# Ledger of designs, part 14: VH-VL binders against Uncharacterized protein AF_1118

Target 1, 158 residues: Uncharacterized protein AF_1118, of Archaeoglobus fulgidus (o29147)
Amino acid sequence: EDFSMDAEQLAVVLLKNTISNLEMSNKFVEILDNSGSDSVYQNLWGVIYGALAVMAVNNEVTTALLDEVSKSQELSSKVGDAINSLGENSTVVFGDVNGSKGLTLILRKESEVLQNGSYPYSDNETLSEAYARVVAEFTSRSVDFIVKLFSKIDEAWV
Short names: E, the ipSAE of ESMFold2; O, the ipSAE of OpenDDE; V2, 0.75 times the mean of E and O plus 0.25 times the DockQ between their complexes.

## First folded at step 4 (VH-VL)

Design T21 (from T20 with heavy chain Y107W, light chain S31D; framework fv_tislelizumab; at its last look DockQ between E and O 0.03; V2 from the best seeds 0.00; counts 0 for: pae O 13.6 > 2, off the site)
Fold by ESMFold2, look of step 4:
Structure T21 (fold): chain C 158 residues (1-158), chain A 124 residues (1-124), chain B 107 residues (1-107)
Amino acid sequence: as target 1 above (158 residues)
Amino acid sequence: QVQLQESGPGLVKPSETLSLTCTVSGFTVSSYYVSWIRQPPGKGLEWIGYIYSGGSTNYNPSLKSRVTISKDTSKNQVSLKLSSVTAADTAVYYCARGSPFDELLSWYYGMDVWGQGTTVTVSS
Amino acid sequence: DIVMTQSPDSLAVSLGERATINCKSSQSVSDYLAWYQQKPGQPPKLLINDASNRATGVPDRFSGSGYGTDFTLTISSLQAEDVAVYYCQQRSDWPYTFGQGTKLEIK
């Protein structure tokens, strides 16, 4: 009845996410190639942050959107600027190794949910329901971020 | 200590351009987004727009054709320009910052530190 | 634009008693809602993020709840310093609109 993920199940999830991350990183590199700004290449960390920023979104839809962006110099430049901003704030965006902020905070909360006795949840929730709520909220906010980002790009596309 | 301070002319003539500057201390404009908000006398708050730490902007559609927000990272300043002003633009203008950009979804967090505001009157 | 409607427009509650301020959006904003307090002659002060998360330094007597379209700010035991105008703001979609404000007075 406990929600737990054995080492094999976790490895499968990590491998799937790693493959998806590599595909997303490739699309961000294509956008950077079309951005028209050599300064973006000086910010390798911006490419890494950009790929991670879209990790929780459906990869098929995200890949199609990024492919369309890569065909436009103007849109690629705007995405490149956003990635540069993320790279310039890399410690702030990704957080610290202790998980006190940024993406590492979210990963720490997910790890705490996997350990039944360590994640605070409401009296009306099972541990699995608390985990699902946290993951759903993270996914929803990541999708909202991507939708807002590409809405700015779509507006510029006019 | 985190502070934001608005500055600019208190009186602007109709049809001219309102120009305001937000000078920040205790943080850098490259690590937080900064919003502009206005409040007409005796009335509620209206969001004007913001500039993201990377320089991208987002504006209230009702003002978009007249507004420009920009930043100068070397001076740690954010500026607001509003063209073709009328009496309806008379208000207290605030700049405010959001939460630190150390979380991916900082766009959705409220504004945690506000400037004192500067009063702008549009009249001849 | 997402219209934010607060109720009541004005509220008078006895010292030490509970005050409740409501905010309703014209469409779902999930939990992307902030609450602010504004005292006369001062800028607004952030009270609540994400509908329910108190900002740093905000007393425990302030709490927020709600999801979707209906939101509530509750002050569990009113103090004299809580006299102010309270605003909700949605941050789901731009423009990030505010409610019209609720004036809270001590009876």
Scores: ipSAE 0.000, ipTM 0.489, lowest interface PAE 13.5, mean pLDDT 69
Fold by OpenDDE, look of step 4:
Structure T21 (fold): chain C 158 residues (1-158), chain A 124 residues (1-124), chain B 107 residues (1-107)
Amino acid sequence: as target 1 above (158 residues)
Amino acid sequence: QVQLQESGPGLVKPSETLSLTCTVSGFTVSSYYVSWIRQPPGKGLEWIGYIYSGGSTNYNPSLKSRVTISKDTSKNQVSLKLSSVTAADTAVYYCARGSPFDELLSWYYGMDVWGQGTTVTVSS
Amino acid sequence: DIVMTQSPDSLAVSLGERATINCKSSQSVSDYLAWYQQKPGQPPKLLINDASNRATGVPDRFSGSGYGTDFTLTISSLQAEDVAVYYCQQRSDWPYTFGQGTKLEIK
């Protein structure tokens, strides 16, 4: 299945995304493409992509910053330590090939909803609607965080 | 009230297939993970496998070649099939409910509700 | 597979006294550890999840602690209704595995 990737492989992919200014992984793109014509998921992921795209506008600046980091052994070491820490905690963060925890669990559930999300969940909503609610909340919180972060940067810059 | 109830033949002959059904009430099988666990007489617990809310399954490698778990959403039931049974498969079989789907960010998978169990004896 | 080993196999404790059951995993399971109580003729009942979180309806006298490979279930004041077999269970890696169980009796 689409989730046969182990935690280490997934960690590498996500790490590359982070370095590439929060570009979406090919895996995530593939999952989103499989969403079909579901307007709810398209709209919600559109917001997520939009938020990430705003952050990616500084790609050239980020690249320049990384170049500066590479010139410093101390800073490079700190980045290396962070990467190692993420690697050592890859199972916790990204899960396992079984999709029992971490990001792999999220991906499995997401895939299941996209494929089979029309089942009743409660008296008030379907499984897809319940998932959409959770995703919307996550997206909202993420956007709020981004806004707050940039607000602080602007304040510090002035 | 949330409830799970196992049902099926209490006696199975060697080499035949054990078939059990877990009837669920108070929640929908499409919203939760459902697991099958067994307990041989006077012994501990063994996880057989589970089925995801969306229908995907995960089986214990020790039983994978013989186990099939499925669900019928229209009947709100989960089924277990264990083929080529032997005396070693004699046990009390339980089905249990896992985490609700809307607990996506909690990452917990606790078996919070169990059926009463059904005894299956493999004997000629 | 991750092997879960409980200690002791059996325990007798006086009413009102503290009962302590230990569980050790063959490798780290972080806090992905649950405790179950099973009374005779009944299915297991979830007591503790994620090493230290009491399940709904579980009395305060039950507590769980530990992280990694060593875990402990504690009953601060043993009650008559606490007589049962207790199991630890890891959900860190599939297949999920149980300890062999600890039989708790009243002294």
Scores: ipSAE 0.000, ipTM 0.574, lowest interface PAE 13.6, mean pLDDT 77
ESMFold2 (binder alone), look of step 4: mean pLDDT 90; pTM 0.930

Design T22 (from T20 with heavy chain F101W D102E S106N Y108F, light chain S30D; framework fv_tislelizumab; at its last look DockQ between E and O 0.04; V2 from the best seeds 0.00; counts 0 for: pae E 19.9 > 2, placed apart)
Fold by ESMFold2, look of step 4:
Formats: sequence, C-alpha cells, structure tokens
Structure T22 (fold): chain C 158 residues (1-158), chain A 124 residues (1-124), chain B 107 residues (1-107)
Amino acid sequence: as target 1 above (158 residues)
Amino acid sequence: QVQLQESGPGLVKPSETLSLTCTVSGFTVSSYYVSWIRQPPGKGLEWIGYIYSGGSTNYNPSLKSRVTISKDTSKNQVSLKLSSVTAADTAVYYCARGSPWEELLNYFYGMDVWGQGTTVTVSS
Amino acid sequence: DIVMTQSPDSLAVSLGERATINCKSSQSVDSYLAWYQQKPGQPPKLLINDASNRATGVPDRFSGSGYGTDFTLTISSLQAEDVAVYYCQQRSDWPYTFGQGTKLEIK
C-alpha cells in the first residue's frame, strides 16, 4: 500500500527532524545560559513582545476580515464549502482512532518506530535513545528557561 | 547492480573458528544493514545476526556467546566468525541486505537481496 | 524466541488453482512479517513485506494477509515456476525467527 509505505518513510524523517529540532532548541538555551548574562533574556523578551504586538494587530485584521466575510454571501459560502469539505474528508486528513489512515497513521508509526529501539539515529545511538536523551534535556532546560524568561519581564529593554 | 557474495573455507574442523566474508557491491556497508542467515542441509532458515551501518550488532541469543559480526568499510565487506564449531554448525551460510528504502525501518522490511550462499561442513 | 509455525508442511496444487499457506506466531507480531520463496539450489527470494506488501517484481498472483498471530500467503493461480519452499519470518522481536517452511508442488 503506497500510503502505508509513505507514512513509514515520513515517520522516520519526521522523528529525525524532531530530534534535530529539539537538539537545536537545547543548544539555543545552552548558548543563552552560557552567555552568563540575564540581558540576553531581556533582549529575547523584546523580540517576544514585538511578536505579541504584531499578533494583536493581526487579531484586529482577522476580526475585520471575518466581518467582511460574514457580510458577503459569496465568501461565506466559500468558507462553508471548505468546512464541509474538511468534515466530509476528515478521515482522509486526520485518520481514524485505530491509526490506519491520515495523521493518526503517521503518529502510530512514529510510536512503533520508537518502541522498536533498533532504528539508528547516528553511529552511536538509536532513534529511541536519541529521542529519550533530547526529551529529558529539553524538559529540564525548558523549566529553567521559562523561569528565567518570566523573571525578567519587568526588565525587558531597560 | 546490488550483489552480495559469501566466501570462506568449505571445510572446518570441530572446535575451530568458522570465518566467512561477505563482499558487497552496488551499495555500501555504511548505508545498509547486512544480516547473516544459515540453513542446515535439508532444513529451514536460522537467523544469526546483523550489523547496522554504525557498527552495532544484534545476535541470535542462542549463538551470541560464539558469534562475532564485523565490517570493513574500506573493503565493503562484512565478516562472520563462529567459534567452537560442531557438526550442528554444518549449513549453507547466506549474507543478505535489509530494507528496500535505505531507511532504518528494518522491522517493516525483509531481506531484499541475498548472496548465493556458501556451504560450510564441520567434520573431522 | 517467537515460534513461527507454518501449515501445511507440504502442499500439492494443480496448475492454475489457488494455493494457501498459513503461518502462526506464538505471540503477536503485529504486521511485522515477511514471506520468502526458495527454489531448489537457490537462496531465498523476498516476496512479501509487512504482512501484505509485495516486494518489487513479485507477480500480483502472490498476496499476503493477516495481523497479530495468524497470517496467510495466497497464490491465486499457481504457475509451474512457483514450485518452491515458502518461509514466513517474523520481524517484531529479536531474534527474527522463521517458520519451518512449506513445500509447494504441482499435483
């Protein structure tokens, strides 16, 4: 079955990409911590605040767009058609509870790959070993990162 | 063209070490799993073990104390050593490549290319 | 070790008729099962991956099915070149064990 074979290939690629992204995130936090300066967290708050301000403006734009869509029979019908199409095709896109189709199939295959423990990530680690290492590191560092980040909210851009 | 070829002595004395070499072409031992399987005369297939691209090995527990699988990436070869052989080790020995996809999904895919096999007889 | 038991041990089928070979595992192997064909004097040849996926170049008269502990290999219209011993192999748990084989002959 081509979809089943594609899902297995995709699951391995997504797991390798997820491990790499988590390694990069851990490295980013390590660089921030090794800087020895809380000012890097204040600068990061400036970036976050800018993003939140843009999101607030985007919410105003989104609300105005939804108002215009609601005023147009043509646009409302297109939105309705898209929602109906997604609902009618939800099993194709999201899959079923047994994981035989769609996104749930990919998630089941990722779980199976991790449970197997035989897939190599690198010459010295399997995918399961690498994932466990990276999740443990990410969890520990994320707590420290969040505590540091929020402790500096009043000092941002001073 | 993907090919595997086994080589080694056809006759080995009891208590000695059986040593076989699998020479591969059309792929590299650094990119695919290579397995060893044996078949006693007139009998079925027995999995011996494999070596993956990074050099880690997994062995059949019944043979683990006597088996070593290793690779030489410079020669594109995989070796099998089985120590303390007895008449029960008389078999055709095969090496085989796993996976049709280059990916490390070994449990989904059987061994897609096999060598021709080499007959090893253990006899005084 | 997971024990793989094939049935029957041997089977004789007329040309053009349907042949069915069964494989049962001592515990669940999910879908992680391969089928091989071995003709006299030759190495095994991979037929089926993952219980039901035909390997490249395998004719569509070969099909596999099953999940868990019970699996079948079906040849829908037997040809003379299909005379061989057929093996199942579980790939769920280490070591990857084979069934004892089923010999298929022309009646």
Scores: ipSAE 0.000, ipTM 0.459, lowest interface PAE 19.9, mean pLDDT 76
Fold by OpenDDE, look of step 4:
Structure T22 (fold): chain C 158 residues (1-158), chain A 124 residues (1-124), chain B 107 residues (1-107)
Amino acid sequence: as target 1 above (158 residues)
Amino acid sequence: QVQLQESGPGLVKPSETLSLTCTVSGFTVSSYYVSWIRQPPGKGLEWIGYIYSGGSTNYNPSLKSRVTISKDTSKNQVSLKLSSVTAADTAVYYCARGSPWEELLNYFYGMDVWGQGTTVTVSS
Amino acid sequence: DIVMTQSPDSLAVSLGERATINCKSSQSVDSYLAWYQQKPGQPPKLLINDASNRATGVPDRFSGSGYGTDFTLTISSLQAEDVAVYYCQQRSDWPYTFGQGTKLEIK
């Protein structure tokens, strides 16, 4: 990877990679064609995060899963609603070209910390340490959520 | 007792470089965004740019080619340099504190503390 | 750049009366709108953040409303110390831009 790109460019690359990993192309278009109302978006975010984690592990499984989702009007509607909601809030979530919001902001800060992590954040820790703490907490919570989600799936299949 | 204080020459000749320093007390520059804003006499406010807690900068495109903002964490100061000044750069210059660095998604929520401003006049 | 336009440029309001200042953006800024108060010889002071949230220490008589492109600062009961120039400012897109200011005086 070329580390000379700025945070915004990196954000775009990451998003493209994520979309690619999700194989959102034609399959998601099909799902969106079957979309419905978005009242369950908040709950679906958890599912999306879980799905993203699984997709990162096995893209083939993701493809199969999306095929199954596309066969269900109800599931397609839910996923479509979530995607629509995400789209409507894309600037908030993913940010802008200025890196002032969302993921682009996070990446800007990450880059900043990586470059200037020695700056003091508080009397007790540096900026790099503070960032690491936040990232660790985020990761921990994300993993916990994924585990819980999968646990429920396992229970449902038993 | 959070405070910002601008300092520097009040008079700059045309084509020279305007240099100002913002001395911060009551907080660390490494924990906050710090902005430079200017106000020409009898006119409104113009954002010059800001420096992130970690040192990255964002400049107003209208001034980008002439502006440099930096910080000295050891002195808890933020600096502004504006090159090739003209009479149009005559203004009161303010530094101001932005959002604290505590959350990854934290960004500008308004400038909550301002310096008193320093007047810079560009004149031969 | 996003252009912020305030209205009116100036107004005079009697003590104890309501003062209303409007701010319009050339494009949507969502709720990323702040209001500042600037008294003569002083720097701007943050009054309202995110369109409607009062900054710390700001009296209750100050309120902000709006979303998207139209915003309003309201002083429910004007006090003598409220004489100042008021600015709106967007932080939706860089560069952050200010309105031209509204001069508020006592009638």
Scores: ipSAE 0.000, ipTM 0.573, lowest interface PAE 14.0, mean pLDDT 78
ESMFold2 (binder alone), look of step 4: mean pLDDT 89; pTM 0.925

Design T23 (framework fv_tislelizumab; at its last look DockQ between E and O 0.04; V2 from the best seeds 0.00; counts 0 for: pae E 18.2 > 2, unsure alone 73.8 < 75, off the site)
Fold by OpenDDE, look of step 4:
Structure T23 (fold): chain C 158 residues (1-158), chain A 128 residues (1-128), chain B 107 residues (1-107)
Amino acid sequence: as target 1 above (158 residues)
Amino acid sequence: QVQLQESGPGLVKPSETLSLTCTVSGFTVSSYYVSWIRQPPGKGLEWIGYIYSGGSTNYNPSLKSRVTISKDTSKNQVSLKLSSVTAADTAVYYCARDSPEFLELVNSIYEWLGMDVWGQGTTVTVSS
Amino acid sequence: DIVMTQSPDSLAVSLGERATINCKSSQSVSSYLAWYQQKPGQPPKLLINDASNRATGVPDRFSGSGYGTDFTLTISSLQAEDVAVYYCQQRSDWPYTFGQGTKLEIK
């Protein structure tokens, strides 16, 4: 992908990619915000990345992250526990292959809306701009999570 | 309470333009897809089209050349225009709240809601 | 366009008995299938979405099943207020299309 694109174009590309969308969905932000604690937040992200791994998603960033996680028994255990704890709600959270529920439904809707072009969403921004804003926020939080994961890895070996 | 109400002339002459307004309450038109559906007397339902949050539209190909759907966010209304009408356009016209838009959906349930709220419909007769 | 075909066109069922309405699509619509109920003089009302999910406020005697091309609406125990025309609708591909409707009456 070309990362030299502007924010809106990048947002569209990311949101149209189902794999990338799994990592960059605003719903994850909402879920994390509603999680109530940092530990749950971290565990939930662990589940997300674990789920991506299960779906055989293989990109350099994801692989690198998962490799780092795998180096820590503590972090691996947390991810495992989170997956186990959320396993019963996997369909609710991630949806189904048809895109009728959960995250997959959101992805379909995002794709549908974005494919129909950019148009004003409010007096202050277009829909594309709104998407870009959400993506930017999610990216920021993802980076924070990565930093936290690395911190936990370091702490695990101290 | 979520409500939609169709309004407009009940009688339109052939070749003229049918104009209807859907007044929405209980939600904002920019937060949902809003669809127009019609039903000829004693017949089934036909989807006309729908409008997105920002005004982008999707029309039934069978009517695309004659249909215009728009919205006025300040009035929380959606409009339907159908040009060059004939007797075949005589029908009850409905507007309905469709699926939430992205941002609303993200903050809502993980369900495909479909057209969950309908207006009562307005009868339009095409006659000279 | 995807063609939706309901069967039967009309159905008479005794009170308290099961009513079954079928809907077939000309091509797969996955689970993107809704059922609507339209009583005389009223707009359609959403009954089922996503093939099998009951809409809010819909009695549990209504159920939907199916996937792909064959779908079924079932009323386990017909009530007097269930007299209506029922429509299936696909939302898989644009333009969205409806079945021709099934008129359900009390026998």
Scores: ipSAE 0.005, ipTM 0.590, lowest interface PAE 10.6, mean pLDDT 77
Fold by ESMFold2, look of step 4:
Structure T23 (fold): chain C 158 residues (1-158), chain A 128 residues (1-128), chain B 107 residues (1-107)
Amino acid sequence: as target 1 above (158 residues)
Amino acid sequence: QVQLQESGPGLVKPSETLSLTCTVSGFTVSSYYVSWIRQPPGKGLEWIGYIYSGGSTNYNPSLKSRVTISKDTSKNQVSLKLSSVTAADTAVYYCARDSPEFLELVNSIYEWLGMDVWGQGTTVTVSS
Amino acid sequence: DIVMTQSPDSLAVSLGERATINCKSSQSVSSYLAWYQQKPGQPPKLLINDASNRATGVPDRFSGSGYGTDFTLTISSLQAEDVAVYYCQQRSDWPYTFGQGTKLEIK
């Protein structure tokens, strides 16, 4: 009906891409692990998983940050002023601090999609199930740091 | 409550293999590095090596040819084996919970960049 | 291997006075430096991580500073219970080496 995606549909597409990238990263680690137990590959594996962990947490941290900023009129005004100072198209690209448009809206919608157990990833899994699966695989090949970062997502399910 | 406890024989003959076990409670050995450290009588600390998620180990190069560190996740234990011991291997041996591989950005857990919980240590004497 | 050198090897300080222990690395370790306290007959206890971050439960009189190759542990007002051997450890590159230790005594 519309040539442009709405924010929810775009969030679903971006989450599918994130899940696919994590699946590929997990497969690369499996291939590296099969080449032996060389400490060089283990150190590289740690760096790769660290970078992916930071990327995976950005959505949750950004959403929590936007929620806290929206509770303070002074903080909301200061963040809004900073966004507006980036240029003429800054609000269109980055969005507003309340998450009503731009990238901030998409980040809010991704959080909502992950909290909803009915969005499909494949015929066998929802987005929530697939995300949990790739995080579990990622964590089994990484340290507690990743698990603690994702505990914010689990707290949202309570 | 996080605890580590070393166990094993207190006396080992020269040229034999020293075998120690670290039993862990309050955390899982799959979630943290576990390091082994030793301290010869009246001397300083020497890091032996560690083991972490995935089962990989890093060893002090001075000991690498003689040391094996392994873990048993089902028993929540980490083991140390040091082969071909001599009197120079007489020391108190400690196991310790070491830092996670990655820093927790959300909570700023900088205390995990070091060994925050140590066992009480076990004395090993190498003597005929 | 990164060599960690502490100075002095032994230090005697009057009760209530300031004690200063230095640690120098053979190459830069950035801020990845920990300090441990070992009282007689006990395992080491973590005091400071990341050069300056006080571990939980460590009194405010303990502070750490430094970056790169030169690090300092300071006890601002020495207490009787602070009699111990103090070790620095670099955490920048494997193997994670310790300094030789500094024995702190009350004058």
Scores: ipSAE 0.000, ipTM 0.454, lowest interface PAE 18.2, mean pLDDT 71
ESMFold2 (binder alone), look of step 4: mean pLDDT 88; pTM 0.907

Design T24 (framework fv_tislelizumab; at its last look DockQ between E and O 0.02; V2 from the best seeds 0.00; counts 0 for: pae E 23.7 > 2, off the site)
Fold by ESMFold2, look of step 4:
Structure T24 (fold): chain C 158 residues (1-158), chain A 127 residues (1-127), chain B 107 residues (1-107)
Amino acid sequence: as target 1 above (158 residues)
Amino acid sequence: QVQLQESGPGLVKPSETLSLTCTVSGFTVSSYYVSWIRQPPGKGLEWIGYIYSGGSTNYNPSLKSRVTISKDTSKNQVSLKLSSVTAADTAVYYCARGDSPEELLAQLYEYFGMDVWGQGTTVTVSS
Amino acid sequence: DIVMTQSPDSLAVSLGERATINCKSSQSVSSYLAWYQQKPGQPPKLLINDASNRATGVPDRFSGSGYGTDFTLTISSLQAEDVAVYYCQQYSDWPYTFGQGTKLEIK
């Protein structure tokens, strides 16, 4: 397959993905609001608990793994080598403040794509217009979602 | 409104047991942790212990051998017992609440600071 | 136990001036730190939760900052009603502990 893309092409793809993910998040909240019942928000606290319980189990597994790594000089040295390799290549990986390399290049290109205004997102919107729309919707819906979620917190545990 | 009120004897003789009750209203002891804190005259705050919504307790290690905290969910009350008191136990005793999950969830959640305090009750230990 | 150390022990600040109170922990408490205000004859009152989150009804002139081991409480423009003793408290790990208090007075 084609593993050679310029940074501008990659930035456009990443922006389209970000916009799509935010649109999906906004739709998910809309579906919850249209369910016709506030009880779905009560049950979401159960889902949040389940996710946090999985994270706690993952932390226990991670702690056990790190303990075994700490007992082994060889494994500890491999972790150290990886850190040193990242540090030796930090400018290539993270880039510089001018955005000529690494992740800062992609971020600079995303800014340039949005400022250009000519890149299409759909038949009726540019990427810049879609991004502005979806951010405004996400912000508004996030406040509504948080208010509804926390209004049911006392009921979830009684 | 959310309120906590401490009650109990204001004078206790040395070597006896200090017993205090925290009566809460506007919330249930089954949904918050309740702490006991004391403040000797002219001095700072000393945490005594807390009881979680599920009934498990944690105590200041310096007091642990003498402290018992318990709750009565049906009366919405939390009790403090401090045995073998001396003059050093003379203080204003406060109860206070904080938002806390049940014990099972405690490792998953951060505890909050104590957002509502009782008015305090002065306890003097003297012969 | 995690030891909480406040500085200074006592502070005098002119009305309208900025007051800064520091709190250090003996080990990291992340952001799990609260600030309390206590006026004579009253129980402590929660000012700041989670190192920087103002509690309900607390004026905007109160702000908290810090992470890990070093925390500050700032009063941007001191009012006469702010004369009190201020305590920090960690709730990161068992047992919860308080700083020794900082007495704030009008200069």
Scores: ipSAE 0.000, ipTM 0.419, lowest interface PAE 23.7, mean pLDDT 75
Fold by OpenDDE, look of step 4:
Structure T24 (fold): chain C 158 residues (1-158), chain A 127 residues (1-127), chain B 107 residues (1-107)
Amino acid sequence: as target 1 above (158 residues)
Amino acid sequence: QVQLQESGPGLVKPSETLSLTCTVSGFTVSSYYVSWIRQPPGKGLEWIGYIYSGGSTNYNPSLKSRVTISKDTSKNQVSLKLSSVTAADTAVYYCARGDSPEELLAQLYEYFGMDVWGQGTTVTVSS
Amino acid sequence: DIVMTQSPDSLAVSLGERATINCKSSQSVSSYLAWYQQKPGQPPKLLINDASNRATGVPDRFSGSGYGTDFTLTISSLQAEDVAVYYCQQYSDWPYTFGQGTKLEIK
């Protein structure tokens, strides 16, 4: 993918990939169901910023990783919260040309976590479990970060 | 206080490898982007590359084949290696910190200005 | 690579007067533009980030403006300590690139 794409183009690509994966994999549905949020599907559009969208775009994510997330209520909840937050604030990002840059940064960071992360693993935790935890936590925090970032940009330029 | 300090040999022979170390204090290298930038005498600035919190790197394509940036978290240091040096590599070399928010999100450099710089170290390539 | 071009190359301004430095990018860099001040024998110092945000500790007389391809650094009232070389830098696309610099002197 071309990271020089504008925010809307990138959002469409991310959304299509996410939706496609949701249709193809029951794991995504399971994660969303386990999120504990009744509005999570209504905010599915926000998934383009969440873990599922990132995972769909980033081919480094394996089915095993998704399975780990789905098995954890806590991790699924974090992803769900992130999706809902994005659903409520997505226009802040997609309405700005810098949105593509924000997503690029998220993808870059996620890629690093999965490939080169230094997350402190517990003694009884597998690498895949650790990655799943980090991805879920990162997604939750990154959503808030992106919303704040683009809100600040709007304040500066509008 | 936040501080970066470059160190290494000030003289390198042609075809040899330039090795520099950036010692960081007041923050952890894992929480910020750390970049290497150089400035030839009387000239402008050139970005060499940077290293992410997790150790991933991004190099200037013009130097990619010769550049290696790494870090030692235990020592809170970032290293630069530039192989096959020539006179064109004579410059003041700086390490600098990228402006970053949260530790976990340090790689997201939402405002990627270099807010803290080392004093620089002069490297001369000469036989 | 994105080429950053500053203008003028050198500028002489009287004390207390306004100094204006321009920076143009070969393609849009959005607001991902920083300004630096470099005095002789010193590393660059960040003045402006995100095109218009002053870095911590930077005097109010410094301001940045612009978006896309045209940017401006303004010193509203030149002080003696402002004598330096000023650089713009884009961080929109890798590799990040600097302008060639503008030397600001007192007239």
Scores: ipSAE 0.000, ipTM 0.590, lowest interface PAE 12.6, mean pLDDT 77
ESMFold2 (binder alone), look of step 4: mean pLDDT 89; pTM 0.919

